# VH-VL binders against FAD synthase (ribL): the designs that were tried, part 6

Target 1, 153 residues: FAD synthase (ribL), of Halorubrum lacusprofundi (b9lsn4)
Amino acid sequence: MTRVVAQGTFDLLHPGHVHYLEDAATYGDELHAIVARRTNVTHKPAPILCAEQRRDMVAALTAVDEAHLGHPEDVFVPIQRLDPDVIVLGFDQHHDEADIAAALAERGIDCRVERASGRDPRYEDELLSSGDIVDRILKQRGSDCDGAREGQR

## First folded at step 21 (VH-VL; from p1 with heavy chain S55R D106E Y111R, light chain S53Y)

Design r8
Fold by ESMFold2, fold request of step 24:
Structure r8 (fold): chain C 153 residues (1-153), chain A 122 residues (1-122), chain B 107 residues (1-107)
Amino acid sequence: as target 1 above (153 residues)
Amino acid sequence: QVQLVQSGAEVKKPGASVKVSCKVSGYDLTELSIHWVRQAPGKGLEWMGGFDPYRGETIYAQKFQGRVTMTEDTSTDTAYMELTSLRSEDTAVYYCATDFRWGKYEYFFDRWGQGTLVTVSS
Amino acid sequence: DIQMTQSPSSLSASAGDRVTITCRASQDIRNYLGWYQQKPGKAPKRLIYAASYLQSGVPSRFSGSGSGTEFTLTISSLQPEDLASYYCLQHNSYPLTFGQGTKVEIK
């Protein structure tokens, strides 16, 4: 059996997430997703949804066989627990494949590193990022009190 | 880092009950999966039960079913194990132990409390 | 229920010796096996998880191997501080079951 690992925050699910996980699943027989905890998320805003909810939603996707929470103290513990044959990075994920492969080799983990294909927008109003979804919600349903003004709207 | 501090040793008569506490620090109880293990003098380790967060329920070893209750108080980050109808063979060190919540197939017993000796004698 | 048969029940070895402890599961438990060390008078400590991965801070002289039904803990060069009882744990399914333990003594 070929075990594949995908990883991400998976906050507000969108078609980009579904594409990533479907593409990752094609690399093997069993797809496991690692869902980042809030403390694992750096360089971007904290996720809106709690980690267990995000994990449960990802686990419900047809492409995903199991979903797991990341480890708050050691990001490699999930990889060691799963012992995958392939790690598939998201299309836009910041990581260098070679650097990740080197870090895995240093830890004795025999695992290929691949990158999923991207998904282009297909529909005029389609949103392919959690940030864009949040922005749309704030525009349509939000208040303009973020500047600490009273009595507006 | 996760730390578990248990209540002190207890001496009980047969037929009594005991309630052992396990105070968690370093992380909230809701990030963890707490389980209980006992060890009779000179004997091995025996799992008693614990909360399975994925299933949302407490699982008890069959041997203790009906005599043990495990509860958690998230406002104080304290887990409890209560064993009733004590017998002399319940004399043991009782441990709480934990790992971080993971998924459907949990991992167990990364961090341990110091143990609580419960002695049951007439 | 999954029975864990651990052997030997005790052993005595000299410092520097290679020591092996085995656990056999009555059913396939994949790699859901942990190894624990318990020094006299202390709580157990996890040495190895997922059958073969060392817990952070565990010396590299400890190693685990196996999958399915047979598993081995190896201490490549026994040290005086390794005097302890060692237990395997299966956690593939409830009830969680430990092996009977192996007491390791230093001659």
Scores: ipSAE 0.382, ipTM 0.792, lowest interface PAE 3.5, mean pLDDT 90
Fold by ESMFold2, fold request of step 24:
Parts: C-alpha cells; structure tokens; sequence
Structure r8 (fold): chain C 153 residues (1-153), chain A 122 residues (1-122), chain B 107 residues (1-107)
C-alpha cells in the first residue's frame, strides 16, 4: 500500500482545497491529511476555525481517508507517525520540493516529495482562498451588522 | 512546554473517596487528551481511563467501572480523577499523563504529572 | 482485550552490554507500540513511539523494532543512567495495556 500525506491549514474550505486533496490522492492508495494547529500557522493570519473542526471537515471529503492534527512542538512528528511514501505539497506552498526533501533526509525520513497542480477559477464569482471568503463576508455582511440593519422586525 | 502538576499525597481510610487534580499549563486542556495511570508499590503501570476526543467521551478501564469518575474543567485547565469505595489494594501512585490530540488512533503518555501517592490504611 | 507479554521481568547486565527487551501482543497492533523508561521515584518517560521512532532527546543507543505482534527495545551499549524499569504500551485499541515491566540493573 502507498500512503500519501498532504498538509495545510484548511480553514474555510474552498474549491482549491478540494482540488489539492483530490490531486494528492492520485499519488497512492490512501491519503492522510495533516491539519495545521493555530500555533503552526505563523506566515499568515491565524485560522478562523478551531483545529478539530477543520480536521473533521477535511476528513469528510471523499478524497481523504484520514485527517490528523499537526504537532505544536515538532512539525515532523506527524510525518514520522504516518511514515508516508509520498508527500504532496500544495501548488502555492512556499516551500521548495528540494528543501523539503533535504529536511526529511536530514531526519532519516525516506519519501518522495511532489507538488499538486493548481486550479484555475471555473466560475465568474468563484473564490479560491479562505482570505477571499472572509473579505467577501465582511463586505456583504459587515454593513448589514450596522445598527440600521439590526432586527428587521 | 506542557506541564502537568498534580495535587499532593493523601491518606485515606477504607470506604472513603479521593479526588486527584491535574492542572495543565503551557497549552489549553482542549488541545490534549488526559488519561490516568496508577502504579501500586513495586508493581507495574495500569491504565485507568481518560477522555477520547475523537469519540467525544470518557473511556474507563472495566476494573474501575462504577468506582471512578474523570472530569475536566476547561475554565481552570484542570482534570480530575475521583475514586470511591477505596480498598487497601488501591494504595498506589496515581499519574495523569497526556499527548496532543491527533485523530482516530491517539498517541498517549508523552507528558506525565509528578504523581500523587494515595495510601489506604486502617 | 490485548495482552502484552514482556520479557524478561528483570535482568542484570554490565555497563557496555547490549540489552534486548521483548514485548509480544496477543493481537496485531500494527505499530501502535510505545516504549517507556521509569527511573526510581520518577514518572515514566517515553523513549520510542510508533514502535521504532526515537523521542526527541533520547540517546541513539536506544532503538525499537518490530510490528504486528512482536517488538523489541534494544540498548546497544548500556550506560549507568539507563538503570530503570522499562515498559511497553499498546494503544491500538482500548483498553490501553502495558507490559508488566522489565527492571534493568547494572552488575
């Protein structure tokens, strides 16, 4: 059996997440997703949703066989626990495949590192990031939360 | 970084109850799975039970079913284990121990409290 | 319930010796096996998780191997500070089950 690992924050799910996980699943027989904890997310805004909710939502996707929470103190512990054959990076993840492979080799972890394909927008109004979804909500509902709209009765 | 600090040693009579506390610091209690293990003098380790966050329920070892209650207070980040109807054979060191929540098949007992000696004697 | 049969129950060895401790599970537990060290008067410490992966900060003289039903902990060159009791734990299924322990002493 070929075990594949994908990883990400997976805050507000969007079609980019689904594409990434579906593409990652094609590399093997079972896909395990590692869901970052809030403490693991330092390069962008903290996630809106708690880690367990994000993990449970990812686990419900057809492409995903199991989902797990990341480790707050050692980001390589999940990979050691899963012992995967392949790690698939997201299209836009800032890590270089060679750099990740070197870090894994330094730790004695033997697995391939691949990168998923990108997803182009398919629909005029499609949002492909959690940040864009949050921005849309604030623009459309932020003004509706003004006192003028409160309690339409 | 996670620290588990347990309540102090206790001496009890047969038939009494004991409640051992385990205060968590460094992380919120909701990031962890707290389990309880005891060790009688000169004996091995015995799992008593703990909270399984994937199932959303507390699991008790059958041996203690009906005598033990394990609770958590997230407002104080403190876990509790209460054992009732104490017998002399309940004399042991009681440990809380934990690992970070993971998924369906958890990992256990990476970080341990210092232990609480409970002595049951007449 | 899964029984863990750990052997030996105790041993005495000289500094520098290679020491092997064995755990046998009554059912397949895959690699959900941990090894723990307990020094007198102290809480246990995890040495190995997932049968073979060394916990951070554990000396490389410790190693674990096995899968399924048979597992070993090896200390390649016993040191004075390794005097302790050692336990295996299966966590593939509830109830969680420890081996009965192995007390290691230095001659």
Amino acid sequence: as target 1 above (153 residues)
Amino acid sequence: QVQLVQSGAEVKKPGASVKVSCKVSGYDLTELSIHWVRQAPGKGLEWMGGFDPYRGETIYAQKFQGRVTMTEDTSTDTAYMELTSLRSEDTAVYYCATDFRWGKYEYFFDRWGQGTLVTVSS
Amino acid sequence: DIQMTQSPSSLSASAGDRVTITCRASQDIRNYLGWYQQKPGKAPKRLIYAASYLQSGVPSRFSGSGSGTEFTLTISSLQPEDLASYYCLQHNSYPLTFGQGTKVEIK
Scores: ipSAE 0.338, ipTM 0.791, lowest interface PAE 4.0, mean pLDDT 90
Fold by OpenDDE, fold request of step 24:
Structure r8 (fold): chain C 153 residues (1-153), chain A 122 residues (1-122), chain B 107 residues (1-107)
Amino acid sequence: as target 1 above (153 residues)
Amino acid sequence: QVQLVQSGAEVKKPGASVKVSCKVSGYDLTELSIHWVRQAPGKGLEWMGGFDPYRGETIYAQKFQGRVTMTEDTSTDTAYMELTSLRSEDTAVYYCATDFRWGKYEYFFDRWGQGTLVTVSS
Amino acid sequence: DIQMTQSPSSLSASAGDRVTITCRASQDIRNYLGWYQQKPGKAPKRLIYAASYLQSGVPSRFSGSGSGTEFTLTISSLQPEDLASYYCLQHNSYPLTFGQGTKVEIK
């Protein structure tokens, strides 16, 4: 059995996440998704949703066999625990495959590193990032909150 | 770093109840899965139960079902283990142990409390 | 319930010796196994997690191996400070179960 690991924040799930996880699932027999905790997310704004909710949503996806939370202190602990054969990086993840491979090797993890393919929008207005979703929400609904405050003055 | 500090030693009569506390620091209790393990004098470790974050419920060892209650107070970051109908065989050091909540059956007790001796004697 | 059979129950070895402790699971537990050290009068301390990974801060003389049903903790060169009881723990399924323990004495 080939175990695959995918990792991400998976905040405000969108079709990009689905594509990533589906692609990741093709690399083995069992896909485990590791959902980053807020403490693991330092390169972008903190996720809107709590880690547990993100995990549950990811777990509900057909491509995912099991979802896990990340480790707040050491991102490699879940990887070590799962002992995957393949780690599949997201298309937009900033980590270099070689760097990850080196880090894994340093920790005695024998795992192949792959990268998932990207996905293009399939129709107009499709949003493929959590950030874009947030922006859309703010654009469409953000002003409504400000107006409600002005009306109470 | 996660630290667990347990309440002090207890001496109880048979039939009485004991409630041991485990205060968590370094991380919020909501990020941790607290389990309880006891050790009778000169004996091995015995798992009593603990919180399963995947199931969202506390799981008890069958041996203690009906006598043990594990609770948490998130406002004080304190976990509790109450054992009722105490018997002499319940004399043991009781430990709280914790791991970060992350997955199903993924508990490997990264941190331990210092232990609480509970002595049950007539 | 998964039974963890740990062996030996006790051993005495000299400083510098290679020490091996074994745990056998009654069923396949994959790599859901941890090793713990407990010094006299102290709480257990995790040495190994996921069967083979060394806990941070633990000396490299400790190592874990195995998967499925057979697991081994090895101390490559026993040190005086290694005087302790050692336990394996399976967390593949509930109830969680420990091995019976191994008391390691130093000659």
Scores: ipSAE 0.300, ipTM 0.778, lowest interface PAE 1.7, mean pLDDT 91
Fold by ESMFold2, last read:
Formats: C-alpha cells, structure tokens, sequence
Structure r8 (fold): chain C 153 residues (1-153), chain A 122 residues (1-122), chain B 107 residues (1-107)
C-alpha cells in the first residue's frame, strides 16, 4: 500500500482545496490529510474555524481516507506518525520541494515529495481562496465603515 | 511546553470519594487529550480512562465503570478525576497524562503530571 | 482487550551492556506501541512512540523496533541513570493496556 500525505490549513473549504486533495489522492492508495493548527499557520492570516472542525470537514471529503491535526511543537511529528510514501504539496504552497526533502532526510524519513496541479476557475465569480471568501463576507455582511474597501469586489 | 500540575496527596477512609485535579499550562486544555493512569504500590501502570476528542466522549476502563467520573473545565484549564466508593485496593499514585489531539487514532502519555498519592486506610 | 506480555520481568546488567526488552501483543496492534521509562519515585517518561521513533531529548542509545505483535526496546550501552522500570503501551484500541513492566537494575 502507498500512503499519501497532504497538508494545509483548510479553513473555509473551496474548490481549490477539493482539487488539491483529489489530485493528491491519485498518487497512492490511502490519502491522509494533516490539518494545520492555528499555531502552525505563520505565512497567512490565522484561520477562522477551529482545527477540529476543519479536520472533520476534510475527513468527510470522498478523496480523503483520514484527517489529522498537526502538531503545535514539531511539524514533522505527523509525518513520522504516518510514515508516508509520498507527500504532495499544494500547487501554490510556498514550500520548496528540495527544502522539504532535505528536512525529511535529516530525520531519516524516506518519502517522495510531489506537487499537485493547479485548478483554473470554472465559474463566473468563483472564489478559490479562504481569504477571498472572507473578503466577500465582509463586503456583503460586515459593518459598513467609510474608509477601507480592501477585497470588496 | 505542556506542564501538568496535580493536586496534593490525600488520605481517605474506605467508602469515601476523592477528586484529583490536573492543571494544564503552556497550552489550552482544548488542544490536548487528557487521560488518567494509576499505579498501586510496587505494581505496574493501569489506564483508567480519559477524554477522546474525536469521539467527543469520555472512555472509562471497564474496571472503574460506575465509580469514576472524569471532567474538564476549559475556563481554568483543569481536568478532574473523581473516584467514589474507595476501598483499600484503590491505594495508588494517580497520574494525569496527555498528548496533543491528533485524529481518529490518538497518541498518548507524552507529558505526565507529577502524580497524586491517594491512600485508603481504615 | 489486548494483553501485552512483557519480558523479562526484571534484569540486572552491568554498565555498558546491551539490554533488550520485549513486548508481545495478543493481537495485531500495527505500530501503535509506545515505550515508557519510570525512574524510582518519578512519573513515567515516553521514550519511543509509533514503535520505533525516538522521543525528542531521549538519548540515542535507546531504540525501538517491531510491528504487528512483537516489539523490542534496546539500550545499546546501559548507563547508571537507566536504572528504572520500563513499560510498553498499546494504543491501537481501547482499553489502553500496558505491559507488566521490566525492572532494570545495575549490578
């Protein structure tokens, strides 16, 4: 059996997340998703939803066999626990495949690193990021304050 | 770093109850899975139960079913284990221990409290 | 319930010796096995998780191996501070069960 790991915040789920997980699943027989805790998210705004809710939603996706919470102190503990054959990075994730591979080698983890394909928009006005969804919500339902209209389309 | 600090030693008579506290620091209690283990003098480790966050319920070892209650107070980051109808065989050191919440199949007992000696003597 | 049979129940070895402790599970527990060290008067400490992964800060003389039903903890060169009781834990299914323990003494 080929075990695949995907990682992400998976806050407000959108079609980009689903595409990523479906593409990751094609790399093996069993897809495990690691859902980042708030403390693990340093490269973008903190997630809106709690980690357990995000994990449960990801676990419900057809492509995902199991979902797990990340480790607050060591991001590689989940990888060691799962001992995967393949880690699949998201298309737009800022990680360098070589840096991840080097970190895995330093920890004695024998695992390939791949990157998922991107998802093109399919529908007019489609939102493909959690940030865009938040911006849309604030524009349509946030308190009306004169001054700033960031992300208000 | 996760720290677990337990309440002090207790001496009880048979038939009484004891409630041991386990105060968590370093992380919120809601990020952890707290379980309880006891050790009778000169004996091995015995799992009593704990909260399984994936199931959303507390699981008790059958031996203690009906006599033990485990609760958590997230406002004070404190877990509790209450054992009732004490008997001399319940004399033991009681530990709380934890790991970070993971998923369907949890990992256990990375960090331990210092232990609480409960002595049941007539 | 999954029974964990740990052997030996006790041993006495010299500093520098290689020490091996085994645990056998009554059914397949995959790699859901941990090893714990308990020094006299202290709380247990996890040494190994997932059968073979060394906990951070644990000396490299400790190692774990095995899967399924048979598991081994090895101390490659016993040190005086390794005087302790050692326990395996299965956590494949509830109830969580420990081995009976192995008391290690330095002779």
Amino acid sequence: as target 1 above (153 residues)
Amino acid sequence: QVQLVQSGAEVKKPGASVKVSCKVSGYDLTELSIHWVRQAPGKGLEWMGGFDPYRGETIYAQKFQGRVTMTEDTSTDTAYMELTSLRSEDTAVYYCATDFRWGKYEYFFDRWGQGTLVTVSS
Amino acid sequence: DIQMTQSPSSLSASAGDRVTITCRASQDIRNYLGWYQQKPGKAPKRLIYAASYLQSGVPSRFSGSGSGTEFTLTISSLQPEDLASYYCLQHNSYPLTFGQGTKVEIK
Scores: ipSAE 0.386, ipTM 0.805, lowest interface PAE 3.4, mean pLDDT 91

Design r8
Fold by OpenDDE, last read:
Structure r8 (fold): chain C 153 residues (1-153), chain A 122 residues (1-122), chain B 107 residues (1-107)
Amino acid sequence: as target 1 above (153 residues)
Amino acid sequence: QVQLVQSGAEVKKPGASVKVSCKVSGYDLTELSIHWVRQAPGKGLEWMGGFDPYRGETIYAQKFQGRVTMTEDTSTDTAYMELTSLRSEDTAVYYCATDFRWGKYEYFFDRWGQGTLVTVSS
Amino acid sequence: DIQMTQSPSSLSASAGDRVTITCRASQDIRNYLGWYQQKPGKAPKRLIYAASYLQSGVPSRFSGSGSGTEFTLTISSLQPEDLASYYCLQHNSYPLTFGQGTKVEIK
């Protein structure tokens, strides 16, 4: 049995996430998704949803066999625990495959590193990032939130 | 780092109840899965139950079902284990143990409390 | 329930000796096994998680191996400070179950 690991924040799930996970699933027999905790998310805004909710949503996807929370201190602990054969990086993840491979080797983890394919929008209005979804929400509903706060004063 | 500090030793009579506390520091209780393990004098370790974050419920060993209640107070980062209808056989050191919440299959007991001796004697 | 059969129940060895403790599961538990050390009068301490990974801060003389139903804890060179009881734990399914323990004495 070939075990595959995918990792991400998976905040406000969108078709890009689905594509990533589906592509990742093609590399083996069993796909495990590791959902980053807030503490794991650096250099970007914190996720809107809590880690548990994000995990539950990811777990509900057909391509995912199991979803796990990341380790708050060490990203490699979950990888060691799962002992995967393949780690599939997201298309937009900034980590270099060779760097990850080297890091895994240093930790004594025998795992190959692959990268998922990208996905283009199918529709003009299709949003394939959590950030874009947030922006659209703010644009369309942001003005409504200001009015509700004025009414409670 | 996660630290677990348990309440002090207890002496109880048969039929009484005991409630042991386990205070968590270093991380929020909501990030941890608290389980309880006991050890009778000179005996091995016995799992009693604990919170399963994936299921969102507390799981109890069948042996203790109906007599044990495990609760958490997130406002004080304290976990509790209450055991009722105490018997002499319940004399043991009780440990809280924890790991970071993981997934369907937890990797338990990265950290342990110092233990709480509960003595049940007439 | 998954039964964990640990062997031996006790052993006595000299400093520097290679020590092996075995746990057998009544069913396949994959790699969901931990090894714990308990020194006299102290709380248990995790040595190995996921059957073969060394817990941070644990000396390298400790190692774990196995998968499925057979697991082994090895101390490559027994030290005096290793005097303790050792337990395996399966966490593949509830209820969680420990082995009966192995008491390691130093000659």
Scores: ipSAE 0.327, ipTM 0.780, lowest interface PAE 1.6, mean pLDDT 91
Fold by ESMFold2, last read:
Structure r8 (fold): chain C 153 residues (1-153), chain A 122 residues (1-122), chain B 107 residues (1-107)
Amino acid sequence: as target 1 above (153 residues)
Amino acid sequence: QVQLVQSGAEVKKPGASVKVSCKVSGYDLTELSIHWVRQAPGKGLEWMGGFDPYRGETIYAQKFQGRVTMTEDTSTDTAYMELTSLRSEDTAVYYCATDFRWGKYEYFFDRWGQGTLVTVSS
Amino acid sequence: DIQMTQSPSSLSASAGDRVTITCRASQDIRNYLGWYQQKPGKAPKRLIYAASYLQSGVPSRFSGSGSGTEFTLTISSLQPEDLASYYCLQHNSYPLTFGQGTKVEIK
């Protein structure tokens, strides 16, 4: 049995997330997703949704066999717990495969590192990032950047 | 880091009840899975039960079913274990212990409270 | 319920000795096994999780191995501070069950 790990924040789910996880699943028999906790997210704005909600939503995707929360103090604890055969990086994730492989070897983890394919937009006005979804919500349901929603009739 | 601080030692008569508290700090209680373990003098460790956050319910060891209640107060980040109808055989050190919430199948007992001695004597 | 049988129940060894403690599960628990150390008068401390992974800050003389039903904790060179009781824990399924413990003493 070939166990695959994918990792991400998975805040507001979008088709890019689904594609990543579907592609990752093709590398093995079981796909486990590690959902980053708020304290693990340092490279972008903090997630909107709580970690348990994000994990539960990821776990509901057909491609995902199990989803787990990351570890607040050591990002490699989840990898050690799962002991995967393959880690699949997201298409746009800015990780050096060699650095990841070195860190895994240092910890005695014998694991192949792969990268998922990208997803192009398929539909008019499709949103493929959590940030774009947030921006759309603010535009449609929030105050204007230069004013409030006064006078709505 | 996670810190678990338990309430102080208790001396009880048979038939009484005891409620042990476990206050967490460093992280919110909602980030953790809290379980209770006891150890009678000179004996090993015995799991009593705990809250399973993925199932959203408390699981009790069958030995204690009907005598133990475990609750959590997220506003004070405190977990509680209450054991009723105490017997002399319930004399033990009671520990709360925890790990970070993981998923459907949890990991356990990374961090431990200092223990609470409950002595039941006539 | 899964029974955990731990062996030996006690041992006495000299500093520098290699010590092996075994734990047998009554059914397959995959790698859902942890090892715990309890020094006299103290709360237990996790040494090993997932059968073989060393907890951060635990000395490298400790190691774990095994899967399925047979597991070992090894101390490659026993130190005076390793005087303690050692427990395995299965957490493959409820109820969670500990082995009965192994008391390690220094001659």
Scores: ipSAE 0.350, ipTM 0.794, lowest interface PAE 3.8, mean pLDDT 90
Fold by OpenDDE, fold request of step 24:
Structure r8 (fold): chain C 153 residues (1-153), chain A 122 residues (1-122), chain B 107 residues (1-107)
Amino acid sequence: as target 1 above (153 residues)
Amino acid sequence: QVQLVQSGAEVKKPGASVKVSCKVSGYDLTELSIHWVRQAPGKGLEWMGGFDPYRGETIYAQKFQGRVTMTEDTSTDTAYMELTSLRSEDTAVYYCATDFRWGKYEYFFDRWGQGTLVTVSS
Amino acid sequence: DIQMTQSPSSLSASAGDRVTITCRASQDIRNYLGWYQQKPGKAPKRLIYAASYLQSGVPSRFSGSGSGTEFTLTISSLQPEDLASYYCLQHNSYPLTFGQGTKVEIK
């Protein structure tokens, strides 16, 4: 059995995430998704949704066999625990495949690194980023009196 | 970085109840899965129960079901384990143990409290 | 319930000796196994997680191996400070279950 790992923030799930995970699933028999914690997200704004909610949403996707929360301090701990055969990077993830491979090797993890294909919008109003979704929400609802409950501990 | 500090030793009579606390620091309690493990004098480790973040509920070992209650106060980052109807066999060191929340059945304990001795004697 | 059978219950060895502790699971637990060290009067300390990965800060003389139903903790060269009880833990399924423990004494 080939175990595949996909990683991401997966905030405000959109079709891009679905595509990523579906593509990742093609690389093996079992797909595990690792959902990054807030502390792991340093290259973009913090996620809107809590890690548990993001995990639950990812877990609900057909392509995903199991979803896990990441480790706040060491991204390799979940990978070690899962001991995957393949790690599939997202299309837009900034990590270089070779760098990741080297890092894995340094940690004694025997796992190949692949990258998922990209996805283009299928229709004009389709949003394929969490940031764009947030912007849309602000634009359409930013003036509304509906209090946004942001209380992530 | 995660630290667990437990309440002090307890001496109880048979039939009484005990409530042990476990204060978490370094990370928010909501990021951790707190479990409880006890150890009778000269004996091995015994899992009592703990929070399953995947199910969103606390799971108890069958042996203690109905007699143990595990709770959390997120405002104080403190977990509690209450054991009722104490008997001599409950004399043990009780540990809280934790790791970051993972997925389903992914619980191994990276951090341990210092332990709380509970002595049950007539 | 998954039964964890740990062996031996106790052993006495000399400093520098190779020590092996075994844990057998009653069913396949994949790599969902941890090894813990407990020194007298202290809380347990995790040595190995995911069956074979060394916990940060743990000496390299400790190693874990195995998957499925058979697991081994090895101390390549026993040191005096290794006097302790050792436990395996499966976390494949509830209830979580420990091995019976192995008491390691130093001659």
Scores: ipSAE 0.353, ipTM 0.787, lowest interface PAE 1.4, mean pLDDT 91
Fold by OpenDDE, last read:
Structure r8 (fold): chain C 153 residues (1-153), chain A 122 residues (1-122), chain B 107 residues (1-107)
Amino acid sequence: as target 1 above (153 residues)
Amino acid sequence: QVQLVQSGAEVKKPGASVKVSCKVSGYDLTELSIHWVRQAPGKGLEWMGGFDPYRGETIYAQKFQGRVTMTEDTSTDTAYMELTSLRSEDTAVYYCATDFRWGKYEYFFDRWGQGTLVTVSS
Amino acid sequence: DIQMTQSPSSLSASAGDRVTITCRASQDIRNYLGWYQQKPGKAPKRLIYAASYLQSGVPSRFSGSGSGTEFTLTISSLQPEDLASYYCLQHNSYPLTFGQGTKVEIK
């Protein structure tokens, strides 16, 4: 049995996430997704949704056998616990495969590192990033919040 | 760092109830899975039950079903274990133990309370 | 229920000795095994998680190995402060179950 691990924030799920997880699932028999906690996310804005909700949503995807929360103190603990055969990086993740492999080796983890394929939009207005979704929400609904505050004055 | 501080020792009569508390610090209780383990004098460790975050429910060992209730107060970051219909055989040190919430069956106790001695005697 | 059979129940060894404790599961538990140390009058402390990974702060003389149904805890060079009872724990399925424990004494 080949165990695969995918990792991400998975905030405001979009088709890019689905593609990533589906592609990751092709590398083995069982796919585990690790959902980063807010405390683990330092390279981008904090996620909108709580970690538990993000986990539950990821777990509900057909390609995912099990979803886990990340470890707030050590990002390698979940990897060690799951003892995967393959870690699949997202297409847009900035980490180099060789760097990740080296880090895993330093932690005594025998796991190969792969990278998922990219995905292009299939139709107009398809959003493939959580950030773009947030921006659209703000553009469409942000002005409504300011108007409601002025009416209560 | 996660710390667990339990309530003090208890002496009870047979048939009585005991409620042990476990206060969590360092992290929110909502980020942790609290389990309870007891140890009779000179004996090994026995799992009683705990919260499964994946199922969203508390799981009890069959041996204690109907007599044990595990609850949490998130406002005070305190977990509780109540055991009713106490017997002499329930004399033990009771521990709360915890780890961060994982998936199914991911529990391995990273942190332990100091233990609470419960003595049941006539 | 998964039964955990731990051996030996007790052992006595000298400082510097290599000590090995074994835990056998009644069914495949993969790597869902932890090792715990309990000193007299104290709460248990986790030494090993996921069968083979050393808990932070634990001396390197401790090591865990195994998968499936056979697991071992090894102390490469026993120290006086290692006087304790040791327990394995499976968390592959409910109910969680401990081994019966191994009492380690120092000669």
Scores: ipSAE 0.377, ipTM 0.801, lowest interface PAE 1.5, mean pLDDT 91

